VHH binders against Probable chemoreceptor glutamine deamidase CheD 2 (cheD2). Designs and how they scored, part 2

Target 1, 172 residues: Probable chemoreceptor glutamine deamidase CheD 2 (cheD2), of Syntrophus aciditrophicus (q2lsl4)
Amino acid sequence: MNSKAIKPSCEYFLLPGYIFMSPEPYLISTVVGSSVAVALWDADSKLGGMLSFLYPFRESSAESTAIYGNVAITYMVRMFREEGAKKKNLRSQIFGGAESDCCEADQIAHENVKTARSVLKKHGIKVISEDVGGRLGRKIVYNTFQNEALIYKVNTLRNSDWYPYDGQGRQA
Below, E stands for the ipSAE of ESMFold2; O stands for the ipSAE of OpenDDE; V2 stands for 0.75 times the mean of E and O plus 0.25 times the DockQ between their complexes.

## First folded at step 1 (VHH)

Design s10 (framework vhh_7aqx_2)
Fold by ESMFold2-Fast, scan of step 1:
Structure s10 (fold): chain B 172 residues (1-172), chain A 124 residues (1-124)
Amino acid sequence: as target 1 above (172 residues)
Amino acid sequence: QVQLQESGGGLVQAGGSLRLSCTTSGRTFSSYAFSWFRQAPGEEREFVGAISWSGGSTDYADSVKGRFTISRDNAKNTFYLQMNSLKTEDTAVYYCAASTYTSGGKYVIRTDYWGQGTQVTVSS
């Protein structure tokens, strides 16, 4: 930890399908299995945030929600730019997309990570780190002031770690 | 992770004013949008007003628009409902609520936490 950096005293628990960002220092906590979280940070203003999405892509003109990676990332980039962040100063980190023994979850996990990478690239946002794939779920604590994440790889995801956790069996 | 406590309710005459306060747990205050709801005797709980996490946006029920004002004080971990020109039909238990905020897509605000309620009685 940089000795000149301030540890955030404020905490936010990020639910799947949500986006949170703040100009104030926060510790943002989230849990991901086959789902993906993306942290976005402005090196100039120290504006930071995180999104969590469950599904990779929505092509149709039906209702849009942050549960889809292409929707969530696009909205978050727009939110940062509306707050005055310049693209050249934006940095992103990608977390999650763990595979399970079920072929359905394997496909979604891989597509979620691929979608995060492709949408960030389309917006010209630099990805500075990834912790993706494997078979273990992740608990993530992201510091918006320092742009640092603590990642705990976990054997089981608990319903109490999230509300609403989707009631699905997540990564072991 | 948030606990809410209302205060400032009581008895007031029609045409009078009251200010309700809702004090929250200190560490997460600025991460939430806040709302007031009310429940009159024999009726369902209804929306009264809301303020966004930044304080830049407010919404009100038509029945209270122009009479009630919602505000927040991040330094005091408290948000308020200023009630002016009170009517007998404003008599209800008033509840404060905290909501997770998202600016993208279908969901903007959802209610996550509720206070215990405070009684407001407006006499004729």
Scores: ipSAE 0.000, ipTM 0.129, lowest interface PAE 10.8, mean pLDDT 76

Design s11 (framework vhh_7pa5_2)
Fold by ESMFold2-Fast, scan of step 1:
Structure s11 (fold): chain B 172 residues (1-172), chain A 124 residues (1-124)
Amino acid sequence: as target 1 above (172 residues)
Amino acid sequence: QVQLVESGGGMVQPGGSLRLSCAASGFTFSDYAMSWVRRAPGKGPEWVSTISGSGGSTSYADSVKGRFTISRDNAKNTLYLQMNSLKPEDTALYYCAKGYVIRTGSGSYTFDYWGQGTQVTVSS
């Protein structure tokens, strides 16, 4: 059972505060600085997805916004469970939470990573890989079929890195 | 090639009902979640509802919960939206899209593909 080159049928560009999942093979691309992305994968069905959140916890349970890590992760876990995924087959990966040396965003970056770990642990989901912290932003390309991520570390994040295309329809 | 063709829109009085349909082709329909998205005059796209590939899970925007029902027939490659208790605020161009809920609540959405849409007008 050797690794094979599998060409994903689709590409998706994930924006901050969003959740995407599909049983079809996808390449999910996203960019994270102090924000955190979490990949969730079912080893049995090959159902895979990724979420991107900006802030750790929302105390108010009445607000259903995926921009918060506790809300986003809980919603994605529920969606996987509703599709028949069993906890023993679920795997997660955590990316992001880069710090800035002088800005107040350092605390948010740290707490975003801590929140992802604690919420996944609360749901009994195994974290099999992390690429977190440091001072560099990350561009992530995640393959949902193979549960593999390619990570590019970058010194500065540009506005165009948050979108799939520039103003002329070219991939950024 | 992926094709999505919406139908079933029209004009209806407040409190009325309509059923929208979306005929899908060019992909394995049962492998994909499907969504309904609407665009009101002068506003950006608003997510309405999503159904999983199997039909086992559904989700709805708060504005339509209890009034709209999403369903699918995988044997016919067709997505449906049953709209009851229609309000003037439901007036919009409705189109189906391939993909899951991207964000909770109302907002801007990006989907891989959506059809030409079907117009729903709720007026007195």
Scores: ipSAE 0.000, ipTM 0.120, lowest interface PAE 16.4, mean pLDDT 76

Design s12 (framework vhh_vobarilizumab_d1)
Fold by ESMFold2-Fast, scan of step 1:
Structure s12 (fold): chain B 172 residues (1-172), chain A 122 residues (1-122)
Amino acid sequence: as target 1 above (172 residues)
Amino acid sequence: EVQLVESGGGLVQPGGSLRLSCAASGFTFSSYAMAWYRQAPGKGRELVAGITSGGSTSYADSVKGRFTISRDNAKNTLYLQMNSLRPEDTAVYYCATYVIRTDSSGYYEDYWGQGTLVTVSS
């Protein structure tokens, strides 16, 4: 309890449809357009993680992927609980769900955000921050030790921000 | 290439019933999870009901017990049976696929229909 600040030892780039969690300090980077990223953090253990999902729900969890918000969030909550996290110490942040005039499925952005809120509420997890909606893409750098995010909003995203996915889950 | 065509919308009195259909083409329908969404004037789209490729179903709390989602893989058709309709159910209803995954690259797409209007009014 003598050391106060610890620099993250490693960076992890979170791809759409994936979940990453570690008790070790990490900087997790991701890019979201219409997709949504959720950060989950245990204030007691400093356990942190982030998921990125593309679509709101899938009924069956047997062979489900983390591309669905209900599956991804539920699975990450389970992972935190298995590591000993208590609900009262869990905090979440929601990012993404931007709409685009060029996309026929612009409303999926809104539904993704609604799903994140609904599933987190179902699990009794406090949402302490949101950066959602609008028309700007987001690049997010999340610090798992401090539970802090840097958010970069842009009208256009560089190729390196979207590789390999255009619009965070659609082939260009 | 991929098409989703909704039908079956219309005007109905409160307490009435409607059955919506969605004809799918241009992809392997039986392999995909499907859903019905709706959007009322001035509101965002909300998920109404979903069905997996295996036939497992899920419903929004507002429609549980009144709506039934089903699919016919032989006909590449998705259905929504709507019973005990309420004025609050008035919306444009959309058929949608979830993720269409590639076998090798991991790229993903979703597909939406054009929608069908349901008006519940006396």
Scores: ipSAE 0.000, ipTM 0.112, lowest interface PAE 15.0, mean pLDDT 75

Design s13 (framework vhh_8k46_1)
Fold by ESMFold2-Fast, scan of step 1:
Structure s13 (fold): chain B 172 residues (1-172), chain A 122 residues (1-122)
Amino acid sequence: as target 1 above (172 residues)
Amino acid sequence: AVQLQASGGGFVQPGGSLRLSCAASGFTFSSYAMGWFRQAPGKEREFVSAISGSGGSTYYADSVKGRFTISRDNSKNTVYLQMNSLRAEDTATYYCAAYVFRSGSEYTYDYWGQGTQVTVSS
């Protein structure tokens, strides 16, 4: 019997503008609307992580932070490489970028998805899956050991959508 | 072609147990994560539990954690929800859903089955 599918021992809730990665099995949970989450995985070491960004590129007057897709993705790729991951073994998945009927928010959503694709392509990282666009927010639970994501789509993001964490994004 | 058939609902007293089943056909079952959702009268549909395609990862809503157990049998194309210590607040129509997260695909597909009614009342 092949029983190498081990239940993750740890859970982490990923806040917008943050990056998390670990060689230990983790369930990484996040919630995205017009924002975008990117999962990165090393098929060799089982090193996995996820980032969540709000804006496609850094504004010239703003400090460089992981809330910008080009900064966040580039930084996570660097982190994986520093841990010994080889480019050919890296796989990525893109989630989010839902459009809103209000205030042309769909322009930011669309640009966020385009930025994730372009930056990953620039780094030569294969995008193996996407769940992007539409008008529904997404609640995502990503398993770093198995490189699997569970996605729940919602019309409105509520405190209850932050399972298994409280409405403030903290572990319940 | 894709079909999800939920069953196992019924009437039960508080503190009782029920086991729900969802039989799937028309797709490669082991490639899909499976989930249970519920909807009570006058309320929105809410997440209950989910299981990865391999069965190696399970997820639960806080309201059911420790009381409900999700499992699957890929040889029988069936996902189960074992519901213990049932409460009046668990009364709802329970729906089975299939999530497709396909490597190399730019699309994710969601399929919903027919519901099965669970009533917890004294």
Scores: ipSAE 0.000, ipTM 0.232, lowest interface PAE 14.7, mean pLDDT 76

Design s14 (framework vhh_8emy_2)
Fold by ESMFold2-Fast, scan of step 1:
Structure s14 (fold): chain B 172 residues (1-172), chain A 123 residues (1-123)
Amino acid sequence: as target 1 above (172 residues)
Amino acid sequence: QVQLQESGGGLVQPGSSLRLSCAASGFTFSDYAMHWVRQAPGKGPEWVSSISGSGGSTNYATSVKGRFSISRDNPSKTLYLQMNSLRPEDSAVYYCATGYTIRYESGSYFDYRGQGTQVTVSS
């Protein structure tokens, strides 16, 4: 954390399949392997948030949930628009999509990154930064007030690296 | 274990006032920013207001600015929303949260931290 930067008043750990957004300064932390996280930021209002999805698009027989990139990104854009954000002021960053030794995981990783890019482009949202692919997992800390991300690339992701609460406010 | 309990809602006429409360437990309340979020029938969740851990900074949605006032009492671990000049459009379930978190499954939104408190503004 840069000592000269404004320190956020709160931290939030983002679970896969969730979307978090706040006008209050937050440090949003998440962990991605083959999954993808997308940060979205309004340059005008300083409204910021992040989503984390596991799969690229909703299967034809499946329910629409935020674990799918097309559903999650589309809904997050809607959330920002409902809070008054204008498309021209929106900026995005994409993280994750690392490949594993499993053929299925490698395919999903590639499709997750491709989906994030295509859905953001369809909504006319500028992607200003990417840290995607490779074989290393990522621990991400995103500052919603300054639109800055700190990314740690790791060989292994451990349970002890998770924040001690779930998305419901319960201790994990 | 984080727990949030909302109260203070009710049925009121346009132009009336209500004060909502949120009792927090299971975490160091003064270290965390708090938020009010509302959801009207058939609509998605709408962020209403935020307050920093110290209470020194507040923010409001344009739709409520000038009418609503967010505050907190850290010693009692309670968050408040003073709602003045209520309009029919303010009718919603109001939720207390440490963040604007949503999860969309089966065509519905869920994963609000508290049970919510119903506010109905009707003539």
Scores: ipSAE 0.006, ipTM 0.213, lowest interface PAE 9.2, mean pLDDT 76

Design s15 (framework vhh_vobarilizumab_d1; at its last look DockQ between E and O 0.01; V2 from the best seeds 0.00; counts 0 for: pae E 13.2 > 2, placed apart)
Fold by ESMFold2-Fast, scan of step 1:
Structure s15 (fold): chain B 172 residues (1-172), chain A 119 residues (1-119)
Amino acid sequence: as target 1 above (172 residues)
Amino acid sequence: EVQLVESGGGLVQPGGSLRLSCAASGFTFSRYAMAWYRQAPGKGRELVAGIYSGGSTSYADSVKGRFTISRDNAKNTLYLQMNSLRPEDTAVYYCARKYVFSGSTFDYWGQGTLVTVSS
């Protein structure tokens, strides 16, 4: 007998610079170019979520928003811990950080992936998979209940998918 | 179709008290963490207090010991009891569903409720 798959009741489109998590099953969809998405999952409670950040670290004068990888990852870890998740049960997946022939995307892509790895390691969170780098953008559909991601490699992302966005999700 | 409607603001003298309410609809209220934010004139946004689905609470240092966040899951309502109010507590207060976070103005829901602390 096959294990029964639960169909999520709702889909959520994750915008750059946002974190979303839910105790209810969701399909979270996002698009990443030079930006990075991180999925976080509690193996015990089946609590799942995803963040999408555009810049690796916050400058001292900048606002503390989820557009920055160090802020976004740290805040998502806190969100899971406040719901009773234990660090040993947390699992992460990293997606994105594609390089283009555009100089901004190349530098930001590399630093975004490096920041995701570094911040997750400092929080002691196990990274169970990565789909990062290369030159193709990614469309991601993540199931929060099963901790499974479908990844579609795409060659024709918009210019805004390769550059940072402002706090409204627009190209900065 | 998430809706959050804040109420209970008003003019109060220093040392006074107010109770803010937030009526929630369009989601399973009891399953989500909730928060109160405020924005004073000419200042940035500040997280005031949070309450998680499991009942744990957190407070900004500026309000700790004076404000109490609570929830009534049967009424889908979030509360903020504000005691020993100070002029610096003057702000528009916003209710937010915590599981969506950006740190931007889009974390604020509805029009808010104005609290003015003045003699």
Scores: ipSAE 0.205, ipTM 0.618, lowest interface PAE 2.4, mean pLDDT 81
Fold by ESMFold2, look of step 2:
Structure s15 (fold): chain B 172 residues (1-172), chain A 119 residues (1-119)
Amino acid sequence: as target 1 above (172 residues)
Amino acid sequence: EVQLVESGGGLVQPGGSLRLSCAASGFTFSRYAMAWYRQAPGKGRELVAGIYSGGSTSYADSVKGRFTISRDNAKNTLYLQMNSLRPEDTAVYYCARKYVFSGSTFDYWGQGTLVTVSS
């Protein structure tokens, strides 16, 4: 007599600098070091998505790219609004910003987290959870339908997960 | 009142197996993601395995293929089957319930059960 629970059947691996949103339930996985991932969820429709960004801010006078936190977050909010979501119903979660012994990477980690907080606050979007800082990278698996994230701390990350590394680690 | 009570820990040799249980009460168990965390001496608490509302599972890379999380919603019980145990798995293991509204990843924790893997 127990009804089956609805669960996601689809998986998506989110690359740095990308945004993914779907009306279908998904498990979205990503890895972050000094970078930051943000989950965004519409409580009314159960629409969910995730973005990952590497750098905190860029002026939008050039071609915009989601590798910058201000661009990525603003664009994903617009994607939700275009699907009918109201900002008051949006919920967000922030992940990442791991510290490194490299001064540049450690500073960018802190600035990425500050940028995510600031831009979400500017849009009036509630941040309902954070898992930020520390010295270990994170693997995140986000269930978009239930707005549930599980975070696994990892001590081995690709070079591309750390600023100033590009999207694929260099051999030399 | 939400309660989570872990059991099943103990001393085991490398390569051995243990099954941990977590008895849950005070909430509608089937509506929540549940997880096992562990904390080795001198280390922070780390997520080992999780099971979402609806039954999908996720694992830390260090335990994939060796550990299996499961739940019995009729008994309000969470399980962790741990096979091929290694000394590095030695830790206090905690059952946890995720609640995201309060700004915390997991608001409710059990008291933990000690697992020791040694020659």
Scores: ipSAE 0.000, ipTM 0.332, lowest interface PAE 13.2, mean pLDDT 79
Fold by OpenDDE, look of step 2:
Structure s15 (fold): chain B 172 residues (1-172), chain A 119 residues (1-119)
Amino acid sequence: as target 1 above (172 residues)
Amino acid sequence: EVQLVESGGGLVQPGGSLRLSCAASGFTFSRYAMAWYRQAPGKGRELVAGIYSGGSTSYADSVKGRFTISRDNAKNTLYLQMNSLRPEDTAVYYCARKYVFSGSTFDYWGQGTLVTVSS
């Protein structure tokens, strides 16, 4: 199948702390402020997905969830591996990590980006594109099949999109 | 339309073997992870075995070493080879297709096939 001719069949909105992967063409929409979204794509299978995490790092524990970057990315890599993806064929993109005027928000944002880079590197996954930092939020649309993204940078996001995250706006 | 049709169930004696099949249609079978579930009378549905698109497999502890999940992509068919069957394996077995992956979600199920292990 000519990847260029395939249209996305479905749309999915990705919430923070979640991972989404599709063997079919999907448009994944997500919003990131201080948080980071990572796209992962297998060049051979055209399998694509995206994750969104809020915090940079958590040591392995029963409470390890996808809200943490190291956990989320590692888990997503495992998912791709289980689907037969080879490291050499994986490509990643990093989005987000915007600074806010709130206390410690900048540090979290920076650490989120740093963690994403570090963990991807640790797994030997190439980062082919980054749109990170700044002071604007990002509305992202990602095509899972083509590994293409549209980014709309915005001045206004919900408060829940910025650190510290209010628990109410991010319920699955 | 996505369709999953299980077959191969029946009555078997303890220690016997059965091979279940699931015929898939309406989607690109080779790109999806598939799984077998079972539901015994009065119990909840439980995962028996899973197979990813890349061929990796997983098994419930209760069936490990006895059951084998496999797939034939050319035939769009999922299989479950069940050996050394036990009475506790009695259940309706369901074939499931994994949804576009958000966790362990399966979005399509077959109607199931009954496996009865009894003397």
Scores: ipSAE 0.247, ipTM 0.667, lowest interface PAE 2.2, mean pLDDT 89
ESMFold2 (binder alone), look of step 2: mean pLDDT 84; pTM 0.840

Design s16 (framework vhh_rezetamig_d1)
Fold by ESMFold2-Fast, scan of step 1:
Structure s16 (fold): chain B 172 residues (1-172), chain A 122 residues (1-122)
Amino acid sequence: as target 1 above (172 residues)
Amino acid sequence: QLQLQESGPGLVKPSETLSLTCTVSGGSISSSSYYWGWIRQPPGKGLEWIGHIYYSGSTYYNPSLENRVTISVDTSKNQFSLKLSSVTAADTAVYYCARLRYTFGSGYFDYRGQGTLVTVSS
């Protein structure tokens, strides 16, 4: 990660259900448990961004919101194309989807990862890296200029970071 | 078994330099597979990445802190250190040292120390 390319004012904390991209270089920070974050990057222009979603798939277009992976990813792809990005130059990275011992949290985590993969594949976007599953929450710091992510996994059973989900993540 | 241990003063006065050292045992800092870094958690906030270093001396800093941060490595002592200058009350936090591994363009902090509380107060 090359910090000299990014001004101190160019930091953004990404909340669940939000999409962020900027024409200027940014460090985007987020925390994911059972939720999933997707970084999208244009290799040609160095345009980058990140989205964070909580739930996998919304079939009804009438209630479209970026908390759903299919809605969030499709919207972000549209935003990149409106900025002139070509699909052949787009690259993605997937983070999150940690499982817990709760049945509902395990199902959501698995479906979130599956949805990210399937929607990106539908749009013809290469997934170049994944850090998904397991039982550890993740703090992600993503550099939009370098397309590099720093991932912090807590290697203890106590005092996890703030999680952008309903307390459903676990640490192994 | 890899173990990281932070050490340094728990109280620093405003405008002074905060200095912490991390001692690594059970593994070598001079490994080409890993970077070594600092992360902090201010009271009531999440974790903030400060920076990291490769055993060659290459450094990477959080842009918000880069003008105040120096991270150095001493491979002969199997230690690395953090200096944060011109501290204010906003720098009060639990400070962790950590190991970082890269795979396919992503870096993972897979081990950390227990953390040390640093309070900035007069």
Scores: ipSAE 0.013, ipTM 0.472, lowest interface PAE 8.4, mean pLDDT 81

Design s17 (framework vhh_7pa5_2)
Fold by ESMFold2-Fast, scan of step 1:
Structure s17 (fold): chain B 172 residues (1-172), chain A 125 residues (1-125)
Amino acid sequence: as target 1 above (172 residues)
Amino acid sequence: QVQLVESGGGMVQPGGSLRLSCAASGFTFSSYAMSWVRRAPGKGPEWVSTISGSGGSTSYADSVKGRFTISRDNAKNTLYLQMNSLKPEDTALYYCAKETVYFKDSSGYYEFDYWGQGTQVTVSS
């Protein structure tokens, strides 16, 4: 179906703590500082999506939300399987986890990247690419049809981009 | 094709009111929850409010509770945001967003898309 071609109007801005996947081709854009984005792609069906999380693990009494990497990745894998994707055909890419010059992150950047790798490995999902670490923020535009990302590294991000919004204020 | 067209933005002084509208087409409007999302200058996007498909339940960000009211007219495929007691920090581009059924999580968070340029709200004296 030629509807798989990316249309100029098929864009989605991914909010931190959210997961997006569509059976239609999309350009998904997001901004990550110390946070991490994970792209997930089905090599068989060409389905793609992206999640963005702020913290590595859910605290025992906290609400289970996609702001936590273990929760977000697990939910996205479930969503792909419900769409008929087989784990052997799933591929992932990891972005973000930079150290901020505006705020002390208390190693959160490194723990976020470590969590993404660990949870994806636990689910048996191959990581085919990473653009992680360093001191530069990243603006990402991900094409869900082709599993390709354009990454723009930036030396200036808003403070809110390092600790993104979640509807409860400026930082989760 | 899903299309959402926002309108009703403008300039107001602190304490003023505005009503935003979103005209929806290309899907069964009453079957989906709808949200308002805003992006202030120099800040990331912030979820503002959500209303269920039937209009029977609503939720609001803490920053707007008691001041904003979300509503919908399913006969007209239109979403509204009544904004009262506006503050300078409410200055933002406001987007209308459709929930995607695929992406609801068990915590009640809504996944959404937005289409178009949004409508600008500026609160200044």
Scores: ipSAE 0.000, ipTM 0.112, lowest interface PAE 16.6, mean pLDDT 75

Design s18 (framework vhh_vobarilizumab_d1)
Fold by ESMFold2-Fast, scan of step 1:
Structure s18 (fold): chain B 172 residues (1-172), chain A 122 residues (1-122)
Amino acid sequence: as target 1 above (172 residues)
Amino acid sequence: EVQLVESGGGLVQPGGSLRLSCAASGFTFSSYAMAWYRQAPGKGRELVAGIYSGGSTSYADSVKGRFTISRDNAKNTLYLQMNSLRPEDTAVYYCARDETVYFKSGSTYDYWGQGTLVTVSS
């Protein structure tokens, strides 16, 4: 083994409806089906994080919660900017939004991806990569130090599919 | 009803030690990231240390190596062991519950305790 990436010492498993970000290097693991995860990264400071949301937007009169894409993304952008990150240095990646065979689940998956794109564009944040749509679930390991993601596509989300990581984001 | 109650503050001489406790109730403590923040007179609140639901920790550079954050999920209690205290550590210390695990003072916290005063002086 000649050259290899430095692994962060800290790991976090991201649940739907949560936002995680840190100035310290992290491996953030999550699973998404029709839900969407968004990674946000400051190219200047290397501050990185990821959010996971289930629904595209809340009604304007409803209580705020990070389970909605418009709320979660807007909140994370605000957190990054309060840390001094500038929009020109912010980069985002979008993952998830898989569709089922039946139209019952297709609408939410499609709306989640469109909401992520729309809200990020509204905030002037560049989307540098996407791994979205299709019919397969995704298991994601995101490295905040390098702004890189490993994506494993699966028909069924199971712990056994996480090799070399277990289902809790721990290295096996 | 979420409640966070800090205790353990007091007057201590430079070089001394204190252990802060935060008793949590009204939520599933083990599921949340928890943090200690502090606010010195005339300054804003700053993150001191954070601990994730899985036990991983993070520290502000100013306290790294001197302070240790820990949790006891069976007792719903958060701790901060403070060693080698300096006059600059004088502040009101706050226990916070975060639904995000962002290591910075400001808008990342969703619940705060009333605080416990730590004074480091001779």
Scores: ipSAE 0.000, ipTM 0.127, lowest interface PAE 13.4, mean pLDDT 76

Design s19 (framework vhh_rezetamig_d1)
Fold by ESMFold2-Fast, scan of step 1:
Structure s19 (fold): chain B 172 residues (1-172), chain A 125 residues (1-125)
Amino acid sequence: as target 1 above (172 residues)
Amino acid sequence: QLQLQESGPGLVKPSETLSLTCTVSGGSISSSSYYWGWIRQPPGKGLEWIGHIYYSGSTYYNPSLENRVTISVDTSKNQFSLKLSSVTAADTAVYYCARETRVYFRGSGSYFDYRGQGTLVTVSS
């Protein structure tokens, strides 16, 4: 990733359940296990963003938050439309959904990936790249200007991988 | 540094239009990274988001208020404004203008990194 086009202040650590997008160049970093991250990019304007969600669908009576893939993806598409992005220029990438071999709750990883694919397809957005499944967690660094991701696969995600920077989801 | 300040009448009669202006100083309203929004707090209640505007003029309003709300922006004056029509006593609140990050947070939506001091608007005859 070439940092010459990105100012030192243009780095954002994305927490699960959050969405970030900007027409200004950013490096967005995140970690995913059974959770899924989706990058969305406008080839015309170089507008880019990433979301990270934990669960596939908003359940009846559940709060409408970005922890649900259908809510998060739909909200990010709305943000891109407000910037004037056209569907034909939008490209997406999907990351995460690693399977656990110890817990019965492993169904969520597969459902998260399936949800990302189905919701993006419903919005008519092309998925140009996927790095999903397997048993390894992922650390991702995404460049919003170039639409490029560096992916580091890790055998186990540690507590420090979930909270590697003290950003608390607010501007630092 | 960046400062936001509300201005407008503190008393509005029922059925009339509430009009407020936010003046932004120490920074430009013409920014791709932010929305410019209005939130309110009725006495004894929590914060309620009203809506926001992008510097291009694109708006999104709280669905419960959308038929009564208009937000506009004047980039040449570095200002944005709220109009809320057909007011009732339920619209009595402290009104704040705010800069909203284009980041959606768990449970709460967007984050407000700067806001005005607030202005009390009372709806009474």
Scores: ipSAE 0.000, ipTM 0.171, lowest interface PAE 11.9, mean pLDDT 78

